# VHH binders against o26223: the designs that were tried, part 226

Target 1, 191 residues: o26223
Amino acid sequence: MKLLWTSQHIKVTVHIDGKVSKMDVLEAIKTRRSIRKYQDREVPEELIDKILDAAMCGPSAVDERPWHFIVVRNREMLEKIPEVHPYGAMVKDAPVAIIVCCDSSLEKIPGFWVQDCSIASQNILLAAHSLGLGAVWTGVYPLEDRVEGIRRLFSIPEHVIPFSVIPLGYPAENPGTRDLFDPDRIHLEKW

## First folded at step 16 (VHH)

Design P108 (framework vhh_7nfr_2)
Fold by ESMFold2-Fast, scan of step 16:
Structure P108 (fold): chain B 191 residues (1-191), chain A 122 residues (1-122)
Amino acid sequence: as target 1 above (191 residues)
Amino acid sequence: QVQLQESGGGLVQPGGSLRLSCAASGFTFSRYDMSWVRQAPGEGREWVSRITYGGGSTNYADSVKGRFTIARDNVKNTLYLLMDSLKSDDTAVYYCARDAFESKIPDSFDYWGQGTQVTVSS
C-alpha cells in the first residue's frame, strides 16, 4: 500500500473581486453527478452567463481558446436533438442546452482542440453543479454521424466542429456519489 | 475482476413467462445502474431496460413496456428481469450489463455477462 493524502482534508478560501468565499473545490468535483432529469423550471440567463464565463477560463493549447458555444432554449429545437443524437434523449426535457463547438480557424496546434473543448465541457458541468444546477455531457465528437447531424440542425459552418451537447436545469434527481479513488493507478517514481 | 452471470433463459411458448437473473461479483453492485440488453439472431443489440443503483427509477424500451419488469436485490448482488406475455419477437440472447458510470456516451456499458438464450416458440 502507498501512503496518500485524502482530499477530504483540503479546504480552499477564494478571494474573488474583493469578496472572500470559502469553497471546497475538491468536494464540488467529487459530488458532481450526471443529471438527466430536470424540474419544469427555467434557468436564469445570469446563471448561464456565469457558466459560460467559467467554461472560457480553462487552459488551452498555445492559448488558442477555440471554443464557441450555442445556447438553445427553444423547445422545438431541443425536441429535434434526439433525432440526430440518439444518446441525447434527455435533452428534450431540459429547459436549456449548451452546444460546445470548436472553431478550427482558431486552432494553433493540430489536435489539441479536443482537449480544449473537453476542458470547457467539464467546466460547464462543475460550474452548473456549484450553482445548484444539474447537467450531463452527451458526446458528439468523434462520432461523425452526430457531428454532421448537429451541424445541419443548428446551421453550424463547415470549419466549426460540434463537440458536446450539455443539457442543464434544476435537478429532479439525486443519484448520490461513490468512492472512485483507486491507489493501484498511482505509481511512485516509476511504473 | 468484474463478473456478471445470467441464468433463467430457455424455451417458452408465446404468452408464457420467464424470470432472468444476473449474479454480480467483483464490484460494489449497489453503486451501479444496471441494464438488460438483448440481441436477436441477425440483428444488432437492443437495450431493453435499466434500473438505477438504488432501485428508485426504472426505464423500459417501448417494445417491452408493460410486459417486462426489471428489479434488483442489493443484498444478494442480483439483477432480475421478469418477462410476461412473451412474444416470438422476444427471442434473443439476453445480456446483463453494467452501465458505464458517468459515461459521456449515455446508454453505454463497461461490463457484460455471457448472455442467456430466450426462445419463444411453440
Scores: ipSAE 0.347, ipTM 0.659, lowest interface PAE 2.7, mean pLDDT 86
Fold by OpenDDE, second read of step 17:
Structure P108 (fold): chain B 191 residues (1-191), chain A 122 residues (1-122)
Amino acid sequence: as target 1 above (191 residues)
Amino acid sequence: QVQLQESGGGLVQPGGSLRLSCAASGFTFSRYDMSWVRQAPGEGREWVSRITYGGGSTNYADSVKGRFTIARDNVKNTLYLLMDSLKSDDTAVYYCARDAFESKIPDSFDYWGQGTQVTVSS
């Protein structure tokens, strides 16, 4: 049982034996960090299922739910992702990655799919963190080279838009906590 | 060794145009997003523009949007910045920068050139 002490005395107990302590939602939000280093350890399918369940629980515009998910565990494919996604270098070191996609045919209102897929992506990050995993959001859309690269690599249909690549694994780093609260960004009643 | 070498800077009048070039070597140029960053006298470094590794997507700071165009030639390992409608406020040293692998966008650069001076003055 390695107790990771966060600066705010939030004990994140990472149970080595796969028992993840329940994390409340505010704790998950406040303590989540992008993790780009992973242990040489497989992520159980059960955890991926939970993460994907969470990914599908977010709101979407007029409930269009345009998201699709590609779960990638194949080592060769993981190693190829950085070739078309320069900022996805850490994907090759992850035991698994989730590619969040939008099926444009499901879009009811133009443009809101970005918000929908963002919500899904964030839920993946939060769920992963709450389950004792580390993850990072690597943006694909709206960068055309990345979109097309991922599309080709995974034979994604033209009407489906890859949005993000999220590698996941047990963390091999601890970036610590940060305080991002800025009262100057809060306006009461009027700007 | 990674090397970036800027060229094309100079003195130009307001409303004029310049073309900057950055010659890249020591790495696979076509695998990296690239940026231009500038530093005016007495100011910090300001991100100017970014282009993806394949050249398919570009981004610009609001201050240069509509006036500057970033481009690249992956066969020649060269990054370009076309600067039109130059203003006095564009006066700065312009740096070619390689976007860092695995780093947080947008301010993550791992290699820089020596810079080229651009002076816009009447």
Scores: ipSAE 0.023, ipTM 0.422, lowest interface PAE 3.9, mean pLDDT 89

Design P109 (framework vhh_7nfr_2)
Fold by OpenDDE, second read of step 17:
Structure P109 (fold): chain B 191 residues (1-191), chain A 122 residues (1-122)
Amino acid sequence: as target 1 above (191 residues)
Amino acid sequence: QVQLQESGGGLVQPGGSLRLSCAASGFTFSRYDMSWVRQAPGEGREWVSRITYGGGSTNYADSVKGRFTIARDNVKNTLYLLMDSLKSDDTAVYYCARDAFESSSPDSFDYWGQGTQVTVSS
């Protein structure tokens, strides 16, 4: 049991034996970082299932739940993603990636699907982190080149909009924690 | 070696137009988003505009939106900034920058040109 001490004394117990210590929701939120380096280690399907379950638990506008998920493990496909996503270089090094998509036919109120898919994406990040995995949100929408690139690569139909690509893996980096609290962004009762 | 070289700056009257160019070399230009950043005298660096690697999407700072147009030619490895309706407040050194990350933060750019001076004055 190697206790990695983070600078803020948050004990992230990385269990070498695959047992992920449960962290509370506030800990998950506060300690989550974008991880772009991954170990040469496969992510069990059980963890992906848990992450996807979490991804579907977020609220959506009028409960429209427009999200779809493509789970990508194929090495060739992972290696092709950076060709259409310049900031997705780390995807080729990940054992798995989740592509979050919106089915526009499920949209009930125009425009809220972005929020819905954002919530789903964030839940993926938090769930991954809570399970001892590292992940990063690589934006696809609303950049046309990326949207079309991912669409073509994965044969996504026209009514489905790729939103984000999220590579996941066991972390091979520790960027530390950040304090992002800014009291100047808090207004009481009125602006 | 990555190189970015800006050109096209100069003196122009308010309401005038300029076209900036940035010649890129030493990397696969078509694989990187590119940005223009400017620095006015006594001010910090301000992000101006971004264009995706394929040119399919563009973004602008509010201060230049509707007046400036970013474009690129991936065959010529050149980034452009068309500046219309120039104002005195547009006076700055304009830099071409390669985007390393999806951020408007100065830290998101890994390479910069030397800059080209744009002066808007009557």
Scores: ipSAE 0.041, ipTM 0.543, lowest interface PAE 2.5, mean pLDDT 90
Fold by ESMFold2-Fast, scan of step 16:
Formats: structure tokens, sequence, C-alpha cells
Structure P109 (fold): chain B 191 residues (1-191), chain A 122 residues (1-122)
């Protein structure tokens, strides 16, 4: 990291105008990509705290907010995730992963916790991207073998359901852009 | 209709080499990341390698790093897996799979080929 002090106020910059280094919401949504290669560089706890704060700001059914989060930095534990998640190989190479969980005891409306945890997961991805990190959502629920594997590995109680595993770190790849706008999927007033 | 068709599997001796191909049709191949996934007898699926749609980035499972090379030809709509220094542990059915872009669940892939058998035995 290169921190430069400018003027009499603290302005953090890497030889870049601070104005042009800020990402607005629409830009963050459109430019976020799944990142599966990470630099060998630790993610500060302060950034994880900001990401989790953003995760908890999502809407939820009847404001039930059933999400709980496990932050995994232990290398031995990260290396065991691919054993219970067949497409989670990149997790072992990440400096940290967040496991998004549903505490079913907090559920007010049956079944909507899936949407709640999806919203929390997407907020993690967007917040990470806005902070200069890369992340990828690896699916756990509703695949029972993955759910039980993750539960066992992290000592998750039976009333808590692991939903997603999100490795994150400073990106070591740039997959580029996508053109996804499809006007044929927009119907005015009626189907 | 999306179709993925693998070829090039077979029987090889330890230390040998094979080249797998996957012919893609029914979609714009050059816009999709592609992967190889294998399944050994009595085991679950294991992701082997991924290549981005433009070929600019590749990833490999630790078990195959330095021995396998993934490649693609966007003009011929074909994905390749070049396998060197084959080991008995590489014995599996190898599947060509289309990445579902930002897919998180249930699989990272939305379409699979039929698979091609690779057997490494003397």
Amino acid sequence: as target 1 above (191 residues)
Amino acid sequence: QVQLQESGGGLVQPGGSLRLSCAASGFTFSRYDMSWVRQAPGEGREWVSRITYGGGSTNYADSVKGRFTIARDNVKNTLYLLMDSLKSDDTAVYYCARDAFESSSPDSFDYWGQGTQVTVSS
C-alpha cells in the first residue's frame, strides 16, 4: 500500500485524483465481476467490518434480518473448504472468506430467508468491489451435501443454515466487461 | 439449443499425454468462460481448469498445475485440455462445462457435455 499525504487534510491517494478513484453505486453494480485470483496480501479487519456493515443493511422479509456471518482467516480451515464444496477451489487461495448463514430462529416468514441471505451476499460482493477488493459467491444452500459439510467443518448448530461462502482479497485478475442489457426482457404495462 | 461434445479420451500409460477437445454449438462461444470438470470412479466432481472467454486468464486445480494446459479457439468454437505427465489418479470422466458467468448456485455451470473417459493404466 502507498499512502500519500496531501494538503493539510488527510487525502489517501496512489498518485490518483481522489475524485476519480471513487466509485458510484451504478458503476459498482455494472463493473463488479467474480474474482477467483487474489494477491498474497492480507485484508485489514476494518475493511471486513465495513463489508459486514453493508451486508446487514439489506432489506429482509418482515425485517427479520436472519443473517449471521462467520469470518474465516485460518489457512488450515480455508484449505478444507474445497473438500466439502467441489467448486470452491479458489477459497484456499484467498486471505479471508465470509460464510453467510441464516439463523432459522430469527425467521418470521417461512422460506424468505433465502432472499434475505441472497441480498446480504450481493451486498458483500458490491461492498468488497467498492473497497478495491475482489470476491466471488460460491453456492451452498440448497445443496444438502454442501450445507452439511460446511456445518460440520465450522461447528454450525442445526438451527443455523450456511447459505454461501464468499472468498475475498485484493484482486490478481481483471476479467473485463460484459454487455448484459437486453430490452427484450422488459415488458411495458403487460406481458 | 446449447450443445457441448467432448472427444479425445482414451487409454494411456502413466507418463503419457492426451488432448481433449470440446466442440461447442448453439451459443456465442466467444462470450463464455469455459471449464473442465472431472469425476473419478466412486468420487464426486472435481473442477480441473477454467479459461476466460477471451483466453486472457486461466486457472488450474493444484492436482494438475504444471501438467495440464487449457486452451480455446474462438474461431472454431472449440475448448481444449492438453494433458501431460498423466498419473493413475487422473483416471476419470472429463466434462466440458460452460460457466454461468456470475453463477453462485446450485452449480457454477449451466451446461455440461456428455463426458469423455480418460483411463491411465499400464
Scores: ipSAE 0.027, ipTM 0.491, lowest interface PAE 6.0, mean pLDDT 86

Design P11 (framework vhh_7nfr_2)
Fold by ESMFold2-Fast, scan of step 16:
Formats: sequence, C-alpha cells, structure tokens
Structure P11 (fold): chain B 191 residues (1-191), chain A 119 residues (1-119)
Amino acid sequence: as target 1 above (191 residues)
Amino acid sequence: QVQLQESGGGLVQPGGSLRLSCAASGFTFSRYDMSWVRQAPGEGREWVSRITYSGRSTNYADSVKGRFTIARDNVKNTLYLLMDSLKSDDTAVYYCAKDYSEPWGFDYWGQGTQVTVSS
C-alpha cells in the first residue's frame, strides 16, 4: 500500500511497512533554472529557514563550514543592490534575497572557502526549486568592486567576504530545461 | 571587447524556414561553447541550443528538437541556427551568447534578431 503526498516539486511515497521512496533527485537537478522574474508574493520565513538549513548541509573542506547568510527583505535595500552589482537588476523586484558570506576566521584550510560557499549557493538554488520557488545566483566574489560594494551596503566586517547574492521568490517565468550533456568533455582513461 | 552581431531574422509563415547568423569578434571564437537564446514578448529568456567549441556536440531544448540545427564555422568566427518547420510559438528575439552560464552573468549577448512567425 502506498500513501502519496507532494510539495510543489517533490512527491514522497510512504510504504506502510516503513519504507520511504522519494522523487528522483536527478530530475530536480536537471529541471532547476535561473529565475529572474518573481510574483508579487511574500516568501514565508519557514521556507527561508528550510533553504538555509539545506545550505548548511553541504560538504566543506575539513568540515570548516565558514558560511554566514544575510536575509534581505527590505525593498529599499534590495533596490540599492543593482547600483553595486551590474547583473543584479532583478534583485530589486524579488521579495527576498540571501547574501552568502564567508567568515574567514572559520577557515581551517586556506583557499577552500570558495568551494564551500559555492556548494552552499547551489544548495540554496536546489532547495528553493524543491519548495516551488525560483532563484538565481548572481556572482560577487572574486570581483573586487562588487565585494566592496556589497560589504558597504550591508555593513559586512572586513574578515567576512560576500560571495553571492541570490534573489528568490515564487516564479513568474518558466524558461524550460536545458540539455547540456557534452561527451567532448568526458575522457576515458587518459586525455 | 567581445562583440556578437546577430542577423537573418524576419517575418515567415508557419512551416517556413530561416537561417540565423552570429558574427563574433574580440575573442578566440574556436575556444568557446556557443548558445542561442530567445525571448518572446512578456516572457523570460529561453535557452534554445548549444554547440561545443569543437562543433562535435550539440544540444537542443525539447521545444525545438528535430526542427532546429545549430552549427559553427570556426574559420569565419560565425555561429548559425537553421530553423525549419517554424511555428507561431517560435516568435521571439533570438540572441547569440558566449559563456552562457546561469550563476555568473558574464554572458556576452548580441543585440538580437527578431523572428516573427505569422500569416
């Protein structure tokens, strides 16, 4: 016997004998797209908490977990982001944005924080997608002007590095999926 | 100084064909994957097709698979989109894109070329 329930993007099947099956994770990865147009609808704090929980579950070098997050809902602050981030024009129209930061004082292995924050950023995108939201990763690090612009706007201390700005909301566009498989990039045994 | 210049759009009837071209300059064209992206009025941008730097691999959105063919000429620094069996839903501005990537926004896009499929 099966009992099916669904969130906006995930279907869960529970067997009465205690076995659980879930939606194909590969499908979620393949169907996630950057979303830059959002409905005029607030994102509940509970969904943001779930997204940030997922962000913190990523692997990090020597388990250093250097990430910090700023959640921005203030429209006046969101409207200032495009002034320091040329590709952040859509942020002003989003109901909320997450700024992914690295606290360099938590770094155990030099230089790996970039990978750590990339993993956290991707987890935010996938978690948002799984919850029926759309999001886009707009790059901050390593562009010096963007890093300093975002730091000034949000009073980020010098030992903390803003890595990405991720606006999110309920999607107002559907760009479809991309087929990006490229066998030219796969080498068997040797180059 | 990356420049991408699209051409070849126009008005065609349903079932017609068009060939779009993109002239690339200011970078080593033969070292980059290239894509076509389109945007219909009031819609977001939709990725259409990709070709690898070598030309050996191509990918297509499900909406155009079997009808469109992407090609490149690395000697002429030109990207092509051959569009067959055009439908009204293909009406959009078509953009040539270098480094089409979602997280960074370092995509270099041309001015676009308008395709209108109507009787």
Scores: ipSAE 0.005, ipTM 0.437, lowest interface PAE 10.1, mean pLDDT 83

Design P110 (framework vhh_7nfr_2)
Fold by ESMFold2-Fast, scan of step 16:
Structure P110 (fold): chain B 191 residues (1-191), chain A 122 residues (1-122)
Amino acid sequence: as target 1 above (191 residues)
Amino acid sequence: QVQLQESGGGLVQPGGSLRLSCAASGFTFSRYDMSWVRQAPGEGREWVSRITYGGGSTNYADSVKGRFTIARDNVKNTLYLLMDSLKSDDTAVYYCARDAFESYGPDSFDYWGQGTQVTVSS
């Protein structure tokens, strides 16, 4: 003979409606920090492509878009950058660096390429941060020795000006943020 | 007025040890990352070591790694560089430097001390 025992269990289902948190633009701007320590981990080509796409989406004077980019993954080449950039020591420890350049032949109005390349450089930093990477802008232009040094290392033509070197990778440090808001720098209606 | 004042330099024999100090004033020391930078005779400035504002992270140049230790005392507003196994190549003026927040310009530092001379010689 078979005895059938039915157990009655009260199942309380707690339903939690969650939204996937994503970094918005303001959060990205306010939390982005210069990162100079990187994990020993390769950055996928697909992420570099996304970063460079973002770099080229910046505004430029009269739509001149004078920027060119050199992507450096070669360890020997990365190790040579500190020889021509005194504060670029962290570049040798990065898995990849992007060199932001201006092609002067694309310039439509004199002098605005500096702003164009600054915008592209900041977009690289913000895009890297939004993708979970860390990066730092190491200055090249307008320091003549650094410009000439980088030009020689990467066989950059005379009409092209290296502007910045941006090493990037998965961050191995987590620097704190700082509240930089200063209302004394805001003037309503006039100075 | 921001001031950084180094001390503790001097003459030491190869293999010896030396402790440098940097007294900071005129700013909230505990909010700034700090570095040591050296300059050997006839050479450019070489970054030596960095410590974060809370002391939670340190970095060293390959030339000094394993021999030098950077430390800080946020109560005394003092930065230290403990130098061990000194070599003739360590002969330089050593500068205390305050890290410039988010700098992309010609320097990563916004304030410098006057320097302290370290000479490693028999």
Scores: ipSAE 0.451, ipTM 0.709, lowest interface PAE 2.0, mean pLDDT 87

Design P111 (framework vhh_7nfr_2)
Fold by OpenDDE, second read of step 17:
Structure P111 (fold): chain B 191 residues (1-191), chain A 122 residues (1-122)
Amino acid sequence: as target 1 above (191 residues)
Amino acid sequence: QVQLQESGGGLVQPGGSLRLSCAASGFTFSRYDMSWVRQAPGEGREWVSRITYGGGSTNYADSVKGRFTIARDNVKNTLYLLMDSLKSDDTAVYYCARDAFESYKPDSFDYWGQGTQVTVSS
């Protein structure tokens, strides 16, 4: 049974057999949406590996690559995340979540780790989408309660900073596409 | 039933201070981020400040940054807004708002109080 999600401009054919049509990078960027509802379906390890590979391909300040990733599949742990992470309610419904972290000991230039982990997080979202999965970026840093909550829950060392929690799964919703282009935000040569 | 009740509003001179309170009931207060939102006459609602569920992090609109302090007491189920150096532009109805946890919409509000009037006038 082919679930054809027809949006006006982009036919995403999700094959039930796990074969997802490849999309180009611009399509992935333009059509990606935050997905917070997931099917009762497991995500193959192979897809997670591909997503994590993509997460590590982004640039980082002076190539510091400070990121670490916790892959969470345990139901009990997934169900506990919302207790320490407001707006993370959907995590309990996901078959898997990736926690992006920064090892501060790897930081070479102070403060750029936020950019580095942001790039990694965005690559996770794009890769997931390109693979026919839905995901959402739930921010942890810089909110201290969320940071410490996630830290305690997953026994994360003090020098490692949890940055984001990204639940992933096969999408059970279609928010549609948005046109966010705004020419008023473009300045030529000068402001 | 979720209830939010604001208090502490009033008339104050420019440069003065007020402390707003919001009494929360009908839900586990300590599990929710909370915000203050204000609405000036003829204007739309403006987000003012947010505090995380445990009180560990706070955020402020640029218009109030350095002047207002948000706080909470999870034992008393109460949200606070300390307003210093008040300006005429701070005149508004101030609402306590619960950040929506289960709506799957980050940075949205699902419950509001009735509001308390703050008037800054010479």
Scores: ipSAE 0.029, ipTM 0.518, lowest interface PAE 3.1, mean pLDDT 89
Fold by ESMFold2-Fast, scan of step 16:
Structure P111 (fold): chain B 191 residues (1-191), chain A 122 residues (1-122)
Amino acid sequence: as target 1 above (191 residues)
Amino acid sequence: QVQLQESGGGLVQPGGSLRLSCAASGFTFSRYDMSWVRQAPGEGREWVSRITYGGGSTNYADSVKGRFTIARDNVKNTLYLLMDSLKSDDTAVYYCARDAFESYKPDSFDYWGQGTQVTVSS
């Protein structure tokens, strides 16, 4: 509510179909949905920049921050993604996609890059939602055929691992939110 | 326990229509996106259609787009697939599947029904 919004100091302005709403962090987390249908409408570079800034703000093991991002707007390239990622058909219809990658040369502690890139991917989804966009995480790592397919398609070096492909755009579907709270998964003091 | 039970399959001639149903129990049906997946003889599983938990959005494989309609009844806990203009290539076992929420994995489903056979033949 109004008083809670004023005292929280954690506020996000959301643009939804030309309308503006303020969404707190908890609301953003609870109302984000995977979006697979997009309007035929370009996403401004300023919004992509804000999303990528948020992606890089995630926690990282020993602050290694191994993430790199490929921003894909080229229609021919977007149309090739479903050929190497069968469940990524929606990517060809998106105005833009972000490929989240791990640069292994930046890795300081073995194996934690998966968590680092997962955090970056989730931040992209939340940031997109907070800005009135829709997005969906399509998995690449650890599926070997997808990793190699995406690597070859985007000329990704061998020391860099493509982790996820996230198409995004203005939503052309309006799924509501779900109440996913399950008290049976909460154990007090012991299992 | 989660249970999904399909019905409505059978033998139809090319150009015919069928209505498949899936009765869901053991979970809050209205909280889950649902899909239909088929498996043709000698082939792998093919995703056919998806509907969001509230019915506000639907998606279709290109092979069935314009011919099939997915629907749900959250009061009756039932998922439907309305199949029009059936072709011999639609011959398959059709499975009701509960979408693994926000899953990025192949086949993205955590529970499956036992399947219902659809045969399109003269």
Scores: ipSAE 0.015, ipTM 0.435, lowest interface PAE 6.9, mean pLDDT 85

Design P112 (framework vhh_7nfr_2)
Fold by ESMFold2-Fast, scan of step 16:
Structure P112 (fold): chain B 191 residues (1-191), chain A 122 residues (1-122)
Amino acid sequence: as target 1 above (191 residues)
Amino acid sequence: QVQLQESGGGLVQPGGSLRLSCAASGFTFSRYDMSWVRQAPGEGREWVSRITYGGGSTNYADSVKGRFTIARDNVKNTLYLLMDSLKSDDTAVYYCARDAFESYDSDSFDYWGQGTQVTVSS
């Protein structure tokens, strides 16, 4: 018989005035799901600020931190995103979206800005989840038509590359949780 | 090759019932969340129901909640949709779909079956 692994869920909570004040990091990672349906509710600016603070705390190659962010709340602009992004239909129904961009003039090591912006995007998703919001990463880079469409729509300069569009809001769906641990992908000491 | 093959569709009267099946092969079925998605004539795709890979959680569109039940058999690699109290607006091609719900560069599904036609009419 071979050794088989099972996933465990660990939860840490602190109660202040009868409220849960902290989510365990592992719980946040394991319970975050892509959310594509949003309530018709405004997301407070304070929460967006917290999410963007978290986005900028990610590691980056040679600490280049090439990310810039566009916060889109204007409904007319949100409604135009699906016209240039075929899988961005949900964006028009979101109260807000964040466009993650790379300022190529800040790049210190060729090519690693993609990983940097991926880290920033994931931090946005996790921070949103931890604050009771739902979000989804819609891909822009490296698809030239989407990059150019988003650049044109938001007047993004030539040296800046739109990387992802992340709509977010209070969730109007609950996809549930998944246990995705696959022991066949773990190799001990060698392949 | 990944294959999803639906069956069980047909013509049924309003208020009737149908059971749809989807036979999955070519991948580890027990590791994927699965969904049913439908498309009515002249309409876009509408997500109907989802079941997690272990069967521990199910979700339904508001239009079908209380009337449809999604189920799976991981030993037989089969997904089911039990449809009760069928209405004329349930008329559609029903697709078995493998969830790519966490995909960031595509639709929420990465593989689809051929579809099975459900027609609710007298």
Scores: ipSAE 0.194, ipTM 0.555, lowest interface PAE 3.4, mean pLDDT 87
Fold by OpenDDE, second read of step 17:
Structure P112 (fold): chain B 191 residues (1-191), chain A 122 residues (1-122)
Amino acid sequence: as target 1 above (191 residues)
Amino acid sequence: QVQLQESGGGLVQPGGSLRLSCAASGFTFSRYDMSWVRQAPGEGREWVSRITYGGGSTNYADSVKGRFTIARDNVKNTLYLLMDSLKSDDTAVYYCARDAFESYDSDSFDYWGQGTQVTVSS
């Protein structure tokens, strides 16, 4: 798998079934799907680093960049996540998960951290997809049970808020494509 | 086998109150978020309320917000819906549903009860 980084365009070459595919940003956005089944295959650290790099490239309110990331590869911990996250069943089957968190002490404007962490989470999804991985956004915040469950499980300090759990792996499913364009949601100049 | 059984429906006057119950069996109740969904005559199914597996968080449709309260007892494997200030528009069959899957695109339920009829009429 040769990742060619060109200075102007992030072109990811994904080797799927012996074919090299290049994916641009629009393709990544349009073709990304939630993946909840994974191959029994490890994700290289290099790919995780790229994904985390992408996660930190999004904008944030007044550049507060409140995000932290917990990378989880330990099988025991992955298997425990579903105990505190009902919709996190697939996490136990993933070779790795990223927990996106907010350090509230870094927040400059109240409430925008949700947007910041959302952007980071979405960038993780897009980056993963562009790299030939599958991922799914499992929401943690603002559901208190999930927040506290994840907090306890990973010994997250009180001032740090777990936001999302994103399992990652090579996909073992293909949900297909979807078209969600709706011109009725577009208003010109005025509602 | 997963089973959900609703009860507590009936006829009530506008402004009245009802308490619905859903008895759950055949699965670990405390590990699942649960929802109430209703279907009015001639209408599609409408999500009403959700509660997390531990009961720590609740969510409501705008149409019922401030009037309905969802609760659960994980020891009794029971889901509740307290309905206050009932309106004619609340008339529907109310279903208990297990939240099997969370999607940002749509709510997904894998099991439903048979429903209980709620009729609000003067």
Scores: ipSAE 0.026, ipTM 0.481, lowest interface PAE 3.2, mean pLDDT 89

Design P113 (framework vhh_7nfr_2)
Fold by ESMFold2-Fast, scan of step 16:
Structure P113 (fold): chain B 191 residues (1-191), chain A 122 residues (1-122)
Amino acid sequence: as target 1 above (191 residues)
Amino acid sequence: QVQLQESGGGLVQPGGSLRLSCAASGFTFSRYDMSWVRQAPGEGREWVSRITYGGGSTNYADSVKGRFTIARDNVKNTLYLLMDSLKSDDTAVYYCARDESESYIPDSFDYWGQGTQVTVSS
């Protein structure tokens, strides 16, 4: 796994009379869904590299960037994940999974690594969606049995904490877009 | 208040069929993904099937793929599980559950029904 430092992702913009009328980012955020059915089709390494590049571009507390990633393509290893993560059954059907981890030795401020790794996990989901892939976040931390199960399965050292397992692939399902806007949750100026 | 009420369970011989129903009330049914979860005697809960709010996507546990079909009727606010080729291992209490399909902890459902007993015995 070696990412080329290019950082160039051309945003898709629609121009009407020379003006930007749309940005793809809002559409990607609103249309992303958890995908649990995958085509029997390989995901190119180049796409995984783009996803991981995007994952590392998120904000982190005091710029600590504590994340490390394990890319799992080995079928035997993917098939063992449901043994230690019961509701991760869809992982064995995915061509690849990314395990998001925190290297605690990189932590600069106690406890914020959880938010840092959450941001990285969401960026993986959004980046995958933008590239025509589907993914789902399956939680590991703070469930002790799952943390230890994943640690043992992937030989993760004690100072590294597995945070999430994200299977991904070309989608074999199309759940509709959610309509979740709730104005009752917005308070102006005061509660 | 959210309410889910299952029906359609019963005693059936191996190879038989049953149709379970779940009547939903107290929320906008058409905006939520729904699941069926079962619990066999002496076992933990096992997720069986999921359907998205619009019915455009379905998922099944490996143990029931090809035998069970999940469906919904958003006009009647009803969830269904059509069970074919029943096996003794399908004996369980079946629960209708409001699904948090975007939950990153998918082991927890926010609302459950009371359950309906399915017994497959010769």
Scores: ipSAE 0.447, ipTM 0.701, lowest interface PAE 1.6, mean pLDDT 86

